VHH binders against Putative potassium channel regulatory protein sup-10 (sup-10). Designs and how they scored, part 18

Target 1, 283 residues: Putative potassium channel regulatory protein sup-10 (sup-10), of Caenorhabditis elegans (q17374)
Amino acid sequence: WNSKRSFFIPDFLGSGDGTPKSKTESVIEERMEYGRMILLVCNKTCAKHRSDIPLWLKEFNQKKGYQEPETITYYYHTYRQAVSFIDTNETDVFPNLIYFIGVKRVVFNGDVNIREDVNDWIASLDQLILLEPRVYEDLNVILSDTSNCSSKYLLLADRPKCPQPSWSIVARIAQDHGIQPVKIGHPLDGLTHVLLYKRMPYLSEASCHLSVLLYENSYSDFGDDINPLVVSDWITTLLPLEEGSCPALFETYWHPIVDELTELQQIFYSAELEISERNKRPA
Key: E = the ipSAE of ESMFold2; O = the ipSAE of OpenDDE; V2 = 0.75 times the mean of E and O plus 0.25 times the DockQ between their complexes.

## First folded at step 10 (VHH; framework vhh_sonelokimab_d1)

Design R4 (from P46 with D57Y T101E L104E; at its last look DockQ between E and O 0.61; V2 from the best seeds 0.00; counts 0 for: pae E 5.4 > 2)
Fold by OpenDDE, look of step 10:
Structure R4 (fold): chain B 283 residues (1-283), chain A 126 residues (1-126)
Amino acid sequence: as target 1 above (283 residues)
Amino acid sequence: DVQLVESGGGLVQPGGSLRLSCAASGFTFSSYTVGWFRQAPGKEREFIGAISWDSGYIYYAISEKGRFTISRDNSKNTLYLQMNSLRPEDTAVYYCAAGSEPYEGWRYDSAEYDYWGQGTLVTVSS
């Protein structure tokens, strides 16, 4: 694990001193791998909050229609000793809420007694802004925009034939890192399909899954495993720590995005695709 | 009766900002995906952005990324479009739309929307 560039690096994820993990730490670790969680932290009984917070969260999830692993889960911790996920310099007021996603930790700064404040906070954390290229030109612009080192994209797909239940979590992680998540729909029209695979020739058309990081006129395929924790680590590993920097990329992880297709190429590859598709149709 | 009424359009100088509003009535606003489209003279209607009712995800056209921000207030049955750094090319009639199609639909497809406003004209000119 190279999580040194993470927004938050839990001690148990690579900086552990060998001390036994608390139950809560173990739960955080487990849920960080596959989902996201809100943790209520109290230094007293907090009976009211232990009732209200999970209820509010349940209502939130229901309203959003979330299912696993997208559902924001709940856990409770009694703070009586130092733990890796609580920084007393950051917060010393209890009860409080902490949101976990990937390797990111976000401490609530509102009033835990006010439902609206908590809901607004959750909503803000839950917000996901997506690009959804519909046509050749849209996707082409995205691919070409990567010539600017400040532009980062993550192409993701959730296809019925090969569902990626954690894609939205991964998208949020990307968003938190300043990476624009891009939802790739299916089926793509012929020309858009051609664009996707001709400008990124090392992507397999046979692969149903799509998780591709675009940066510095290059792309990196994360493969079929889009475990949020793993993807988070990859993002922090592959991308520079300093914003705006354009470092040399490691060729082992990055492939160059091919130049824009000429009109002739568009015509030719589209025709080729059409022929291929026709031949796949059962007589 | 279902109504979508756009407002906030007008004349603005290049580089300026404008905020459009769309007031909805006659249907359960919170259960609809709502979005903005625009149509310039002699051009096809184009997608700007939408907010899904089911997921709450926000979708943008790539061409409008960074300049336009879409938001909704379900308590007010209102959709907003904040437009910054306006350009002459942004001159168009802007339409709000609402559709009840599930997540599987394409938000950029005008056919996925059931209700449309009459539009508000935005003119960007020096």
Scores: ipSAE 0.098, ipTM 0.540, lowest interface PAE 2.5, mean pLDDT 87
Fold by ESMFold2, look of step 10:
Structure R4 (fold): chain B 283 residues (1-283), chain A 126 residues (1-126)
Amino acid sequence: as target 1 above (283 residues)
Amino acid sequence: DVQLVESGGGLVQPGGSLRLSCAASGFTFSSYTVGWFRQAPGKEREFIGAISWDSGYIYYAISEKGRFTISRDNSKNTLYLQMNSLRPEDTAVYYCAAGSEPYEGWRYDSAEYDYWGQGTLVTVSS
């Protein structure tokens, strides 16, 4: 069974009655590894909805300028028997819509016949609030702000040669877990570069990507694989479920953030970087 | 005739809250990224945050971490700034601005905004 994945499967994809995995469950699992989707569920003929919903989603994605994997994809399911991804306590009316991202699902509570209701619901799910640090002071504040045990950040960055196409999906997943996504733009100024790697020395300076969870004056590097399901699993595994106090973090997964650099250290490392850049000049 | 008109400024005690509004007219508000800037006496105008045309993306300057909330209502052509936990250092003239070309990095750059309001004064003092 060499092709079978060993990754965590969200609870809503498992068969609660022991039946084999349906085609729809397989589609949901596959798409949650890179993106998000809306599922139209009907128990009878839904000819109008099956025509309208995918068109409305296509137009939504086009208006946003989304490209894969940020697009909200579409799938259709005919409800004939109990399945793991439909909870009859949540979904008692058909046709209906279910939104999937990471390990999360959200059932539509509006009128599926009204385009405005559907579009407003999608827009509310789509909203992303980002911090976008541009200078050393901005990033330094973020790195120092996790000591109070309530602030959680996910730092996300990529370089033009190595794009991270799933970054916005991962950011939305983090936001859903109360984690503030932080998009670090390029190019970095010299002090921002120094801060990043001197305060978090276990990060690879050679990597094109940055995906780092910050909490309780510590960091955990997600690495280059930011598969939304994997990120969802790591978030739930690494963070304590109980809020309110400063629970201990396991040092096997977390590294301490190094103390803020002194003025002399900042001057020294900035000069070191400037000299290195000048020594690389040709002829 | 394009207009952006800020309102809601005034005198507020430290620790208080204030809600600023920016009413837009004369352009297609729902097609623009809109944002807030402020300028204290003798200082350069500084970016507070911006919100995309459909509220899908909201961007904040780090210095305001969690104290300010930006929102918009496209049906009323209005941009809002909710300011909480105000400090004397927040005393400034607050400006709204609109730009039609969102790209990485431009939101901080005041020169890239097409339209500006005249500003509303916020004074935080006992």
Scores: ipSAE 0.087, ipTM 0.614, lowest interface PAE 5.4, mean pLDDT 80
ESMFold2 (binder alone), look of step 10: mean pLDDT 81; pTM 0.822

Design R5 (from P46 with W53S S55Y; at its last look DockQ between E and O 0.72; V2 from the best seeds 0.00; counts 0 for: pae E 8.5 > 2, grease 26.4 > 24.2, SAP .67 > .668)
Fold by ESMFold2, look of step 10:
Parts: structure tokens; sequence; C-alpha cells
Structure R5 (fold): chain B 283 residues (1-283), chain A 126 residues (1-126)
């Protein structure tokens, strides 16, 4: 799998003044299309750091059991001239570390020489908090929990038939934007299927992957194309800049979540689904 | 010998807060996934959430981060549950648990946990 299509490039990579990309900008751009990285920035030869940092990061990834694209990758840059990905107001002390994921950039605030400081920083950046609803009602509560216009959720389903290698990166990007990622197991039971497609009728049942942003009693379907950069741009575009009393949403991209199903509706639609699935089976 | 001991339970008014602690001994705490469960009278034991071993991914089932928050302090071998905005339906015995091989199933599966505390009672009532 490779990121064949991306319409969106983070501002810190775009070279807004027409200057040709540096090698480092090209590497950052390539890796942010599917994953994440840590950049060691030096203004002189950093032989010790260039030896130590990649080993510490390799050990971190191995301890977590990460494989691409979950792996936090490594690159180094010798700072000699102004570049788009370094803001001298944020980092003017070298050597330093910068973490990149999606459109986000985080500058290290500790001592690059101390392994414990670097490891603790990486661990804090790496922490992922997931909701894993177990039963229909848990998910039903999540679908109803955006009425106060402060709660935001990204629903993600792990579908074995259609692997999505970047789902965990997408979840981390959502978390970084204050959006709670929710992992939904596959296969969907009948009630979970009914819940999703009757409360959110504009979702495509043909979609291989479930990736749905919830906000303000409304939802927006990201579809199957969940490239991390695309997701970052959609989140930035779809969510209002201001957090007020239910700010207006662009109705082109957002659909209302239907009210909770009654017990009779649950029974009726579950029976309807069961009949429909039975009719698809060969005799 | 392996021990998990919950503390911090008690009586609290609706809307109040409690912080539960689970002190662990007899095993390498930082290598275990640790979690909180609760059991209300007449109900099955419910999963609240867990923190995985090694760099601490956090899993919740029935808790928004804003009401219930799970944390751990490996230097004190202690797992915490911060409970805010408590309701009468939160009345239950709260258990901590630890498991060394959590990846074989979902964190909500109590069979995945090797060690259990004796529980601490939380009562939310006027």
Amino acid sequence: as target 1 above (283 residues)
Amino acid sequence: DVQLVESGGGLVQPGGSLRLSCAASGFTFSSYTVGWFRQAPGKEREFIGAISSDYGDIYYAISEKGRFTISRDNSKNTLYLQMNSLRPEDTAVYYCAAGSTPYLGWRYDSAEYDYWGQGTLVTVSS
C-alpha cells in the first residue's frame, strides 16, 4: 500500500514562498502521508545523537511491537538555513527533536542528551485512549452524546476483509484534535449494523471501512480514503473554528444523526436485516 | 505473593467525586495491563477501563474521559480511578485487576486478568 492520492499538504511542508523543497521537507511529506516520524535537528555534527536517538527509538518501537505505519520513524537534519518545518521562535536550541504526525508538529522541551527525558516525551506523545464499546447501548450512547456540541467522536471499524494500515495513525490524529476515537469490532452484529445505518442513513453500506466523524448531533463520513493527511485536512475543514453554542455546520458535509431507535424499531429493523441477509445467500 | 488492594471507597453525595487507589505488590507492576471493573448489586461485573503495559495505551468501555479517568504510577505500583460527577447508579463494588497477556482478547474480558483485588464499596446516595 502507498499513498497514491493526497490533495492536502500541511502548511509547514508547502514552501509557500516558491522555494524548492529541501531533502528533509520531501522526507517529512512522504512519511506524513501514511505515518509519523521524529526528526533530530542539529546545527553542527551531532555524531553522538545521530547514533543514540535512532537506537532509542528503535528500542521503543520494538517494545511496543509496532510495524509500519505505526512505527515512529527517524530522520536527521542539519540546520544551516531557514526551512519551513522549523520555527525559530519555537526551537532555537540545538540539537533538538521534532515529532510529526498528520499536520501536527511537536518540539521537544527536554534534554536531548538524557535517554529518560526523550523516552518519556515519546511515550506521552504515543499514548492512545480508545473507547471500545461492547454492546449496542454503549455505541447508542456515543451517537447521542454530541447534543451539547462539545463532544466529538471518530468511529473506526477494524474490518479484516479490507485492512486499513493507517487506522491507528488516524486515531491518534483525531485524539490530537480533541476528538475521541472509538474502535468498533468486526463482524458487526445485527443490532450494531441496524444502529449505524438507521441512525446514520447516509453512510454507504458498500464502504469497506467505517470512518465517521460525530459532532453536534451530526455525522460526516470520511469513506475508505483515510490517508492521515487527508483526515487531518478534513477535521480542520469540517469543524468550526469557534466553540460556541452549537455553531453552524456546513450541511454539504454533515448529516443529522437520527433519534434513538425504539425497542420496536430495533426489533423491526433487525428482522428486516435478517431477511435481507438471508436473501443474499445462495440456495 | 501477589496482592492487589483497593482503597478510597465510601459514601458520597450525588455530583461528588472519589479517587480510588489500587496498590499492587508481588509482581512487576509496569509489565502488566491493569484495569478497573465494578459490580452493582444484582448485576454482572462491568469493565470500566484499563491501561496496557509498556507505554500505557488506555481503553475505556463505559466511561467518558471527563467523568472517569484511569491512571497509573509505576513508581508507587498503584493504579487510580478518578470518579467525578457521581450518580446513584455508580453505586457498586469496584475491583482492580492485572493481566500479563491482554492481547489475546478484548480488555473488557475479565478472563484475561490473572489477579484481582477484593474490591472497595462506593455508595452514591443522599
Scores: ipSAE 0.013, ipTM 0.440, lowest interface PAE 8.5, mean pLDDT 79
Fold by OpenDDE, look of step 10:
Structure R5 (fold): chain B 283 residues (1-283), chain A 126 residues (1-126)
Amino acid sequence: as target 1 above (283 residues)
Amino acid sequence: DVQLVESGGGLVQPGGSLRLSCAASGFTFSSYTVGWFRQAPGKEREFIGAISSDYGDIYYAISEKGRFTISRDNSKNTLYLQMNSLRPEDTAVYYCAAGSTPYLGWRYDSAEYDYWGQGTLVTVSS
């Protein structure tokens, strides 16, 4: 299934042309801050679709076991006037579906009457390909691969002690931008932990959340409480628009990834970590 | 009875490609997370990748960009592992596994899987 059309809309929440926002536009903006949405667009009443689509979506969400903010939300729009999220040059077919995530919209290019088509489309949009480095070697390969400017990674964590409920949305945004999402587990084994923070020394070990963009042998920390919309903007801002380009990075946003650790360093830092952990244990 | 049967293993030259299949029966395949593991001689079993239930997420433990690809066909109750650019170090018995936990836990943890195949041997040698 590859019938979806993807549109990247920079500055999605920008002032635009100064025209008043429609109610639907406001809803899109509100929901895209933390979540994602499928919008049914009709130029008529579309009674059947207004019944079927939300039902199918509900079933999809239930099957996936999604909870907020992972749940794909639903909204309906009657197309009567020009709006920012509908380009009539791109599509004039109604009813239709539009998927919104971050600053991106994807227009459905299938049969809205066929449940399977809609489900397949949603499934395609929803699918993540994740790397889960659990050991030193795996993470080391990821970090070293950034020497190739064509390789882009986003390190994310969903830790039980400090959950990141929007991590999966952020991961999808990254994936849509050609960035490989990497899920970092918790806790990491000692050596892997050492690797993470010694090769990226400006990352705080005290921080519970992890959202780190890797590019051109450099990393950028997005910090805590990542907003999917904000992350989308950051990705668009920090990364080149042209694929394959290796531009100079702004030092204000990027830190260099430190070279691979020697065996001696691995031993030393691991031992140091162990001692530190022991000292934290109450006698 | 629940069965997972791996196939497609064999001898292949370095740089070659191989596609493994895992045929599942005796349970609702689409409702399970399924994955691939391998165990080389004298080494521990290692996780390769998994795919969640339905058309869910794909998880890789290895960053071998594009060398290994996991896919599933629920209509055929089959899990696939496409292996490209094979190396001698890829020599191992390859196992498919199925687990009922789609979201919880670590997919790389063998304990998260309820059912296992008997494995298929892949030998990469010149």
Scores: ipSAE 0.541, ipTM 0.784, lowest interface PAE 0.6, mean pLDDT 88
ESMFold2 (binder alone), look of step 10: mean pLDDT 78; pTM 0.810

Design R6 (from P46 with W53T D57E Y103W; at its last look DockQ between E and O 0.64; V2 from the best seeds 0.00; counts 0 for: pae E 7.1 > 2)
Fold by OpenDDE, look of step 10:
Structure R6 (fold): chain B 283 residues (1-283), chain A 126 residues (1-126)
Amino acid sequence: as target 1 above (283 residues)
Amino acid sequence: DVQLVESGGGLVQPGGSLRLSCAASGFTFSSYTVGWFRQAPGKEREFIGAISTDSGEIYYAISEKGRFTISRDNSKNTLYLQMNSLRPEDTAVYYCAAGSTPWLGWRYDSAEYDYWGQGTLVTVSS
């Protein structure tokens, strides 16, 4: 569903056109800060849909066991005047559904009366495919694959010690942009840990959060701020619009990924890490 | 009794495709994270992919990216593995696994899975 649909990028961040925001626009902006939403849009009273859609969505969320911020939220809008999130050239049939995540807007093109269609649509939007590197070789392949400009990755961590509740939303945003989300666990084994930080030396080992965009043999650290809206904007800003292009990257935002570690380096850095960890243990 | 039964294995030529199925019974399939592993002769069991019960997230091993697709049908209590562009090195016994831990640990860790099938042999040879 998502691959066949054009998406609209609303201006949630920065300078608006000076036009007053509708209540719905404000709600969208607020909820999209950390979450995602399906909006029912009607041009008339649509009592049935106002009942059915939130119910179906509730059931979906329950089935998935979603909690905030993963829960897909619901809102209703009566379309009576032009708003930024409705393009009449794209959508002229009401009632309809619009999905919002980050700065992305996806318009439903199915039958809003058919539960299965709506559910399938939601399921497609909700789908998240992750890579989970296990060992040194896995992560090394990912890092090295970035030499190809067609390969884009977003490293994310969901660590018990520092949970990132919005990581799954960010991952979906990345996926929607053709970026492969990569889930990094904690703790990593010693050699994999060494790989992560030696090939990306500007990453802080002390940082609990991980949100790193990989592109064109370079990486950009989003830091601890993984606000979905901010990340959406960042991705849109940092990555080229044209697929397959390899433009020069701004050095202010990108750092080069260091070459693969030699076997000797692997041994040496692993040993160093082990010693360091040993010394941190209370006698 | 809990059962996982793999099917669909067999002999296939290099470049070919194969679809494996895993039929689950004896437990609430929808409440479990399910995944595929394989073990080649003389090698350790390796993770292929898994689908989380909670989020529906799909996890893949990096080595299988683009060639293998994992899916599940909870209504049928069945897990699927679509394998494309098969290679001789893909020759292995393929195992279906189910784990009740939705978010703890690594999905690639076999220790996170409670139930295992007997496996189905896939041989890729010319």
Scores: ipSAE 0.028, ipTM 0.409, lowest interface PAE 4.2, mean pLDDT 86
Fold by ESMFold2, look of step 10:
Structure R6 (fold): chain B 283 residues (1-283), chain A 126 residues (1-126)
Amino acid sequence: as target 1 above (283 residues)
Amino acid sequence: DVQLVESGGGLVQPGGSLRLSCAASGFTFSSYTVGWFRQAPGKEREFIGAISTDSGEIYYAISEKGRFTISRDNSKNTLYLQMNSLRPEDTAVYYCAAGSTPWLGWRYDSAEYDYWGQGTLVTVSS
């Protein structure tokens, strides 16, 4: 139920006056709820490209071992008249390719006939830079670095019991907004567990997912709904327009990160966790 | 035989920069995740970063983000590490490594890497 489309619509899909959506707009809107796509746009038949491009994308996805929703999906559009998702200033050359992820749109405008040029462009779109903390102190450094008003992090993890297949799409969207994605392994070790839930006590320990935006010594929990469009909507809603100047945060959605734990606190809370975990075992 | 050979190490002053290379042979380089580790005297081997088979995903240790850049050139079977703003604590032997299962384990875990180079020494001192 919770994976249904949010009320947010990207600007390039807007008919905000009640005008019916075209078929292509509907496809883009649907696919941005879970994944990403490349749209081939042609004025005329484009028979060769309509054969080649889907094949090249299929081969790219297979080489990567991607499964839905991480695959880059394909759709075709015949350009007959002005449409909201095609900016005439960017896409005057046909055939052309447009990449969509979250609320972002990237136009190729290269030589669509050259496989290497298209493949290089796809590879650049696919790049994801992740931080992967090794030990408790690595994560502790990240939390402390949020005191810098330009430093933004998105902590992402899920449990094997509750997989979230869109997590990598969400990470890419965060990266596109200048937010550094951080991959957290699960199950958490004792100190990492203590760090997360004692320093950020409003996080739910019952949640199957960890999706937490960090900024300005504060955090905001995305909860279990990491639909890419919902995440895009939350990022644009939660982050102020004047980044880098320590702008005021909307306090209803942001909670302060508790100060770094002392060695005594680490010992006490780790012992509490160990006792709590023993009490959950059969007698 | 599989070989990974690091080069580009040496003595540099604090604040300087250095580019390390790792030349690979004897296996299909483009099919492996490759990464950099280092080991300072008296310390255990430490993860720096790794880059996926097609350069689509790049992973960094938290402490190295912003100063170090990892890249690969599959046409030359070579992995690179660009190090800037070097500090005396960066003094270590730097190793490259290759692993065939980038999605099954943790990239910072040295046990996930099948092949290792012999290392190149980087010394940061005036």
Scores: ipSAE 0.012, ipTM 0.523, lowest interface PAE 7.1, mean pLDDT 80
ESMFold2 (binder alone), look of step 10: mean pLDDT 78; pTM 0.805

## First folded at step 11 (VHH; framework vhh_sonelokimab_d1)

Design T1 (at its last look DockQ between E and O 0.01; V2 from the best seeds 0.00; counts 0 for: pae E 18.6 > 2, grease 24.3 > 24.2, placed apart)
Fold by ESMFold2, look of step 11:
Structure T1 (fold): chain B 283 residues (1-283), chain A 125 residues (1-125)
Amino acid sequence: as target 1 above (283 residues)
Amino acid sequence: DVQLVESGGGLVQPGGSLRLSCAASGFTFSDYTVGWFRQAPGKEREFIGAISEDSGYIYYAISEKGRFTISRDNSKNTLYLQMNSLRPEDTAVYYCAADSPYLGWRYDSAEYDYWGQGTLVTVSS
C-alpha cells in the first residue's frame, strides 16, 4: 500500500528519538503558527508511550469532533541535553508531556502511564468559555464593561464565508491571558452592526475578519493577518503586566470606545444603515 | 484508483503569477483535507497550505500568507493554488496531497494519504 506513504519522510519523523533540538524547536514553532500540540519527552526510547499517547490524543480529538487546527497534535522528543523548550526546574521526571499553545507551555505533573490522569489533564487544558452575545444589549454591556482596569475582552467573528481558521486557538490564547473571548455571529442584525461601527469607528467595515481587543474603554484592532503567535505577541505587548493596573495606553495602538448610543441615535443610525443596504440592491 | 494530478506549472519571471490546479479522482474529495507542499532541489518537502472539507477552514504557512491563495471546488473535485509576486526562491516541484479528516495536524507530510506526481515551477529571468 504505497499510495499512503511518500518516499519523502521528514528527518524528525524517521528516527523517533534522535531528533536534533533545532528540529524539535522547528516543529513547535511551525505548529504554534496555526494550532496546538502535546510533546512527549523521554530520556529513553519510551516505545509504549510513543504508541499509547498519540492514540489517546486521536481518540480525544475524535470524541470532541475537532477539525484542524483545533485538534491537539502530537510530537516526540528524546531529551539528551539542555534545550530551550524544556525547563528542568519544571520537569526533571521522564517520560513526561508538555502542552504548547501560542507562547504558553504547560508541563504535566501526573503519571504518564495512567490514561485517566493524562485525559483529565488534557480536558482541563482544553476548556474554552465563550460569551456569545445574541442581541444588541448583550454586546452593549460588554463594550461598556471595560471602564475598570480588570475587564478585558477579545471580539472574534465566526462565519463560514469569511473563515478565521485559528479563531478557537486565538480564543484559547486570550483566555489564558485573562481575556474573555466573545464570539460575534454573522450576519449582524442592523442594530448590532451600528453598535460595532459607531462605537468603534476605526474598525474597517470592509474587513472580513473581526479580531478586536477591548480594555480600559479602548479598543485595538488586530487586523486581517492574525495568527496565534501574532496574537500572543500583541497581547503581551499591549496589555500591562500587572493585573488591575490602569496605565495610560499608547494612542498609536488604542482608540477610545465611543460612549453608549442614546435611544434616538440607535434609531437614527439603524435607519441610516437600512437605507444604505437598500441602495446597494438592484433597482 | 485514487489520482491527484497537478497542472499549471512552468517558467515565470520574478514578480509574476501562476495558478496551479490539482484534479482529484477515485475518492470522495469533499471528505478530505487537501493541501499544497513544495520541494526545492536539495531541500526537504515544505508545507504551503491546506483547506478542510467544504472550505470550512483554510491554513497557510505563515511565510506564504498574503502571496498565495488556496481554494477548492468540490463540484469539480479540484484544488487550486494562486501564487503571486513569485521569487526565485519559490522554484520547486509543487505537490498536492489529500488526508483523511481523522488524523492529526495537516502540515506534517507524513499525515497525508494521497499525493500527486508534482508540477515544476521555475522562477527565473
Scores: ipSAE 0.000, ipTM 0.107, lowest interface PAE 18.6, mean pLDDT 77
Fold by OpenDDE, look of step 11:
Structure T1 (fold): chain B 283 residues (1-283), chain A 125 residues (1-125)
Amino acid sequence: as target 1 above (283 residues)
Amino acid sequence: DVQLVESGGGLVQPGGSLRLSCAASGFTFSDYTVGWFRQAPGKEREFIGAISEDSGYIYYAISEKGRFTISRDNSKNTLYLQMNSLRPEDTAVYYCAADSPYLGWRYDSAEYDYWGQGTLVTVSS
């Protein structure tokens, strides 16, 4: 299974049940498909903030070197009526900022007049902890650790020849769900390559993108087209709500991770790979 | 002149903790991704972790997950490595390194432009 999956839209983005959406809700839905957004919410004109916030955000993006789709986008909303993305129980102070990434919604709790506060807030939300397996043993440890139901991993790759522009966004979503994002470097050495595809035999070697969820000694391939909203919904659907639980997995979505390779297998498959690669090289 | 100077190394008992520091000078520290490597006697240099310019990305080797924490203070031009639950196998010379800004992986030592002289950490009973 390597096809694009369609899942439900998060509630705050609208359920598609035919209820009227505000323009801002539509914008959130559209932009959150592959990106992140800071929303300025005002109950008045907020002329100063409408000038300052986008400028600060622009500077932030520049400083971080963000390019689309990683760029944090900006939008403005005048709060006049109840909308799904504003919970009055969380905030009744305006102007304020809301950060959107997939299903993640974070309301700013600092001073919107202070650049440093806003920057620090955005920076904190952007922090991403990644594991980088370099060699066979590294990746093997990750795959084997999935025997622990508390250990969840998301393997992601960003290859120069096959970029995943939204990988970092997906990684952040995973992190927010208690899933450890793992960045797979390319090219992989021969043995590491063998490990990846021999312990997960249903992964396509021809696939351009790598987005694989690891849980309960099993893996699920998200396919080539990773959408942050879809991935978020997928994660929510596939993983249990209770941390540390080990429920039975649906075989439709999960494949077992194959046991560790013996030394003989490592040698054999590595040799096979080498021969294959030689044959692919143009004379 | 570009300088990276590691400090904080020494002898520690198994299960102990140690905090290493790397003081940078001679370049704009805040513009660089910086990281930690170590090399044990007779072994290859191995990646521990790296942290991006603004700490937005932190990379760890899987072997150090949960035990080591990398952080930086750009106002002090300093990189830190907090090491907990130390083991004899952690005995090595620890190096700090700096690399130009890039959002790629940093496990490859060849990607780093500047290196410190290293500080020795010995974990022994």
Scores: ipSAE 0.635, ipTM 0.831, lowest interface PAE 0.5, mean pLDDT 86
ESMFold2 (binder alone), look of step 11: mean pLDDT 79; pTM 0.816

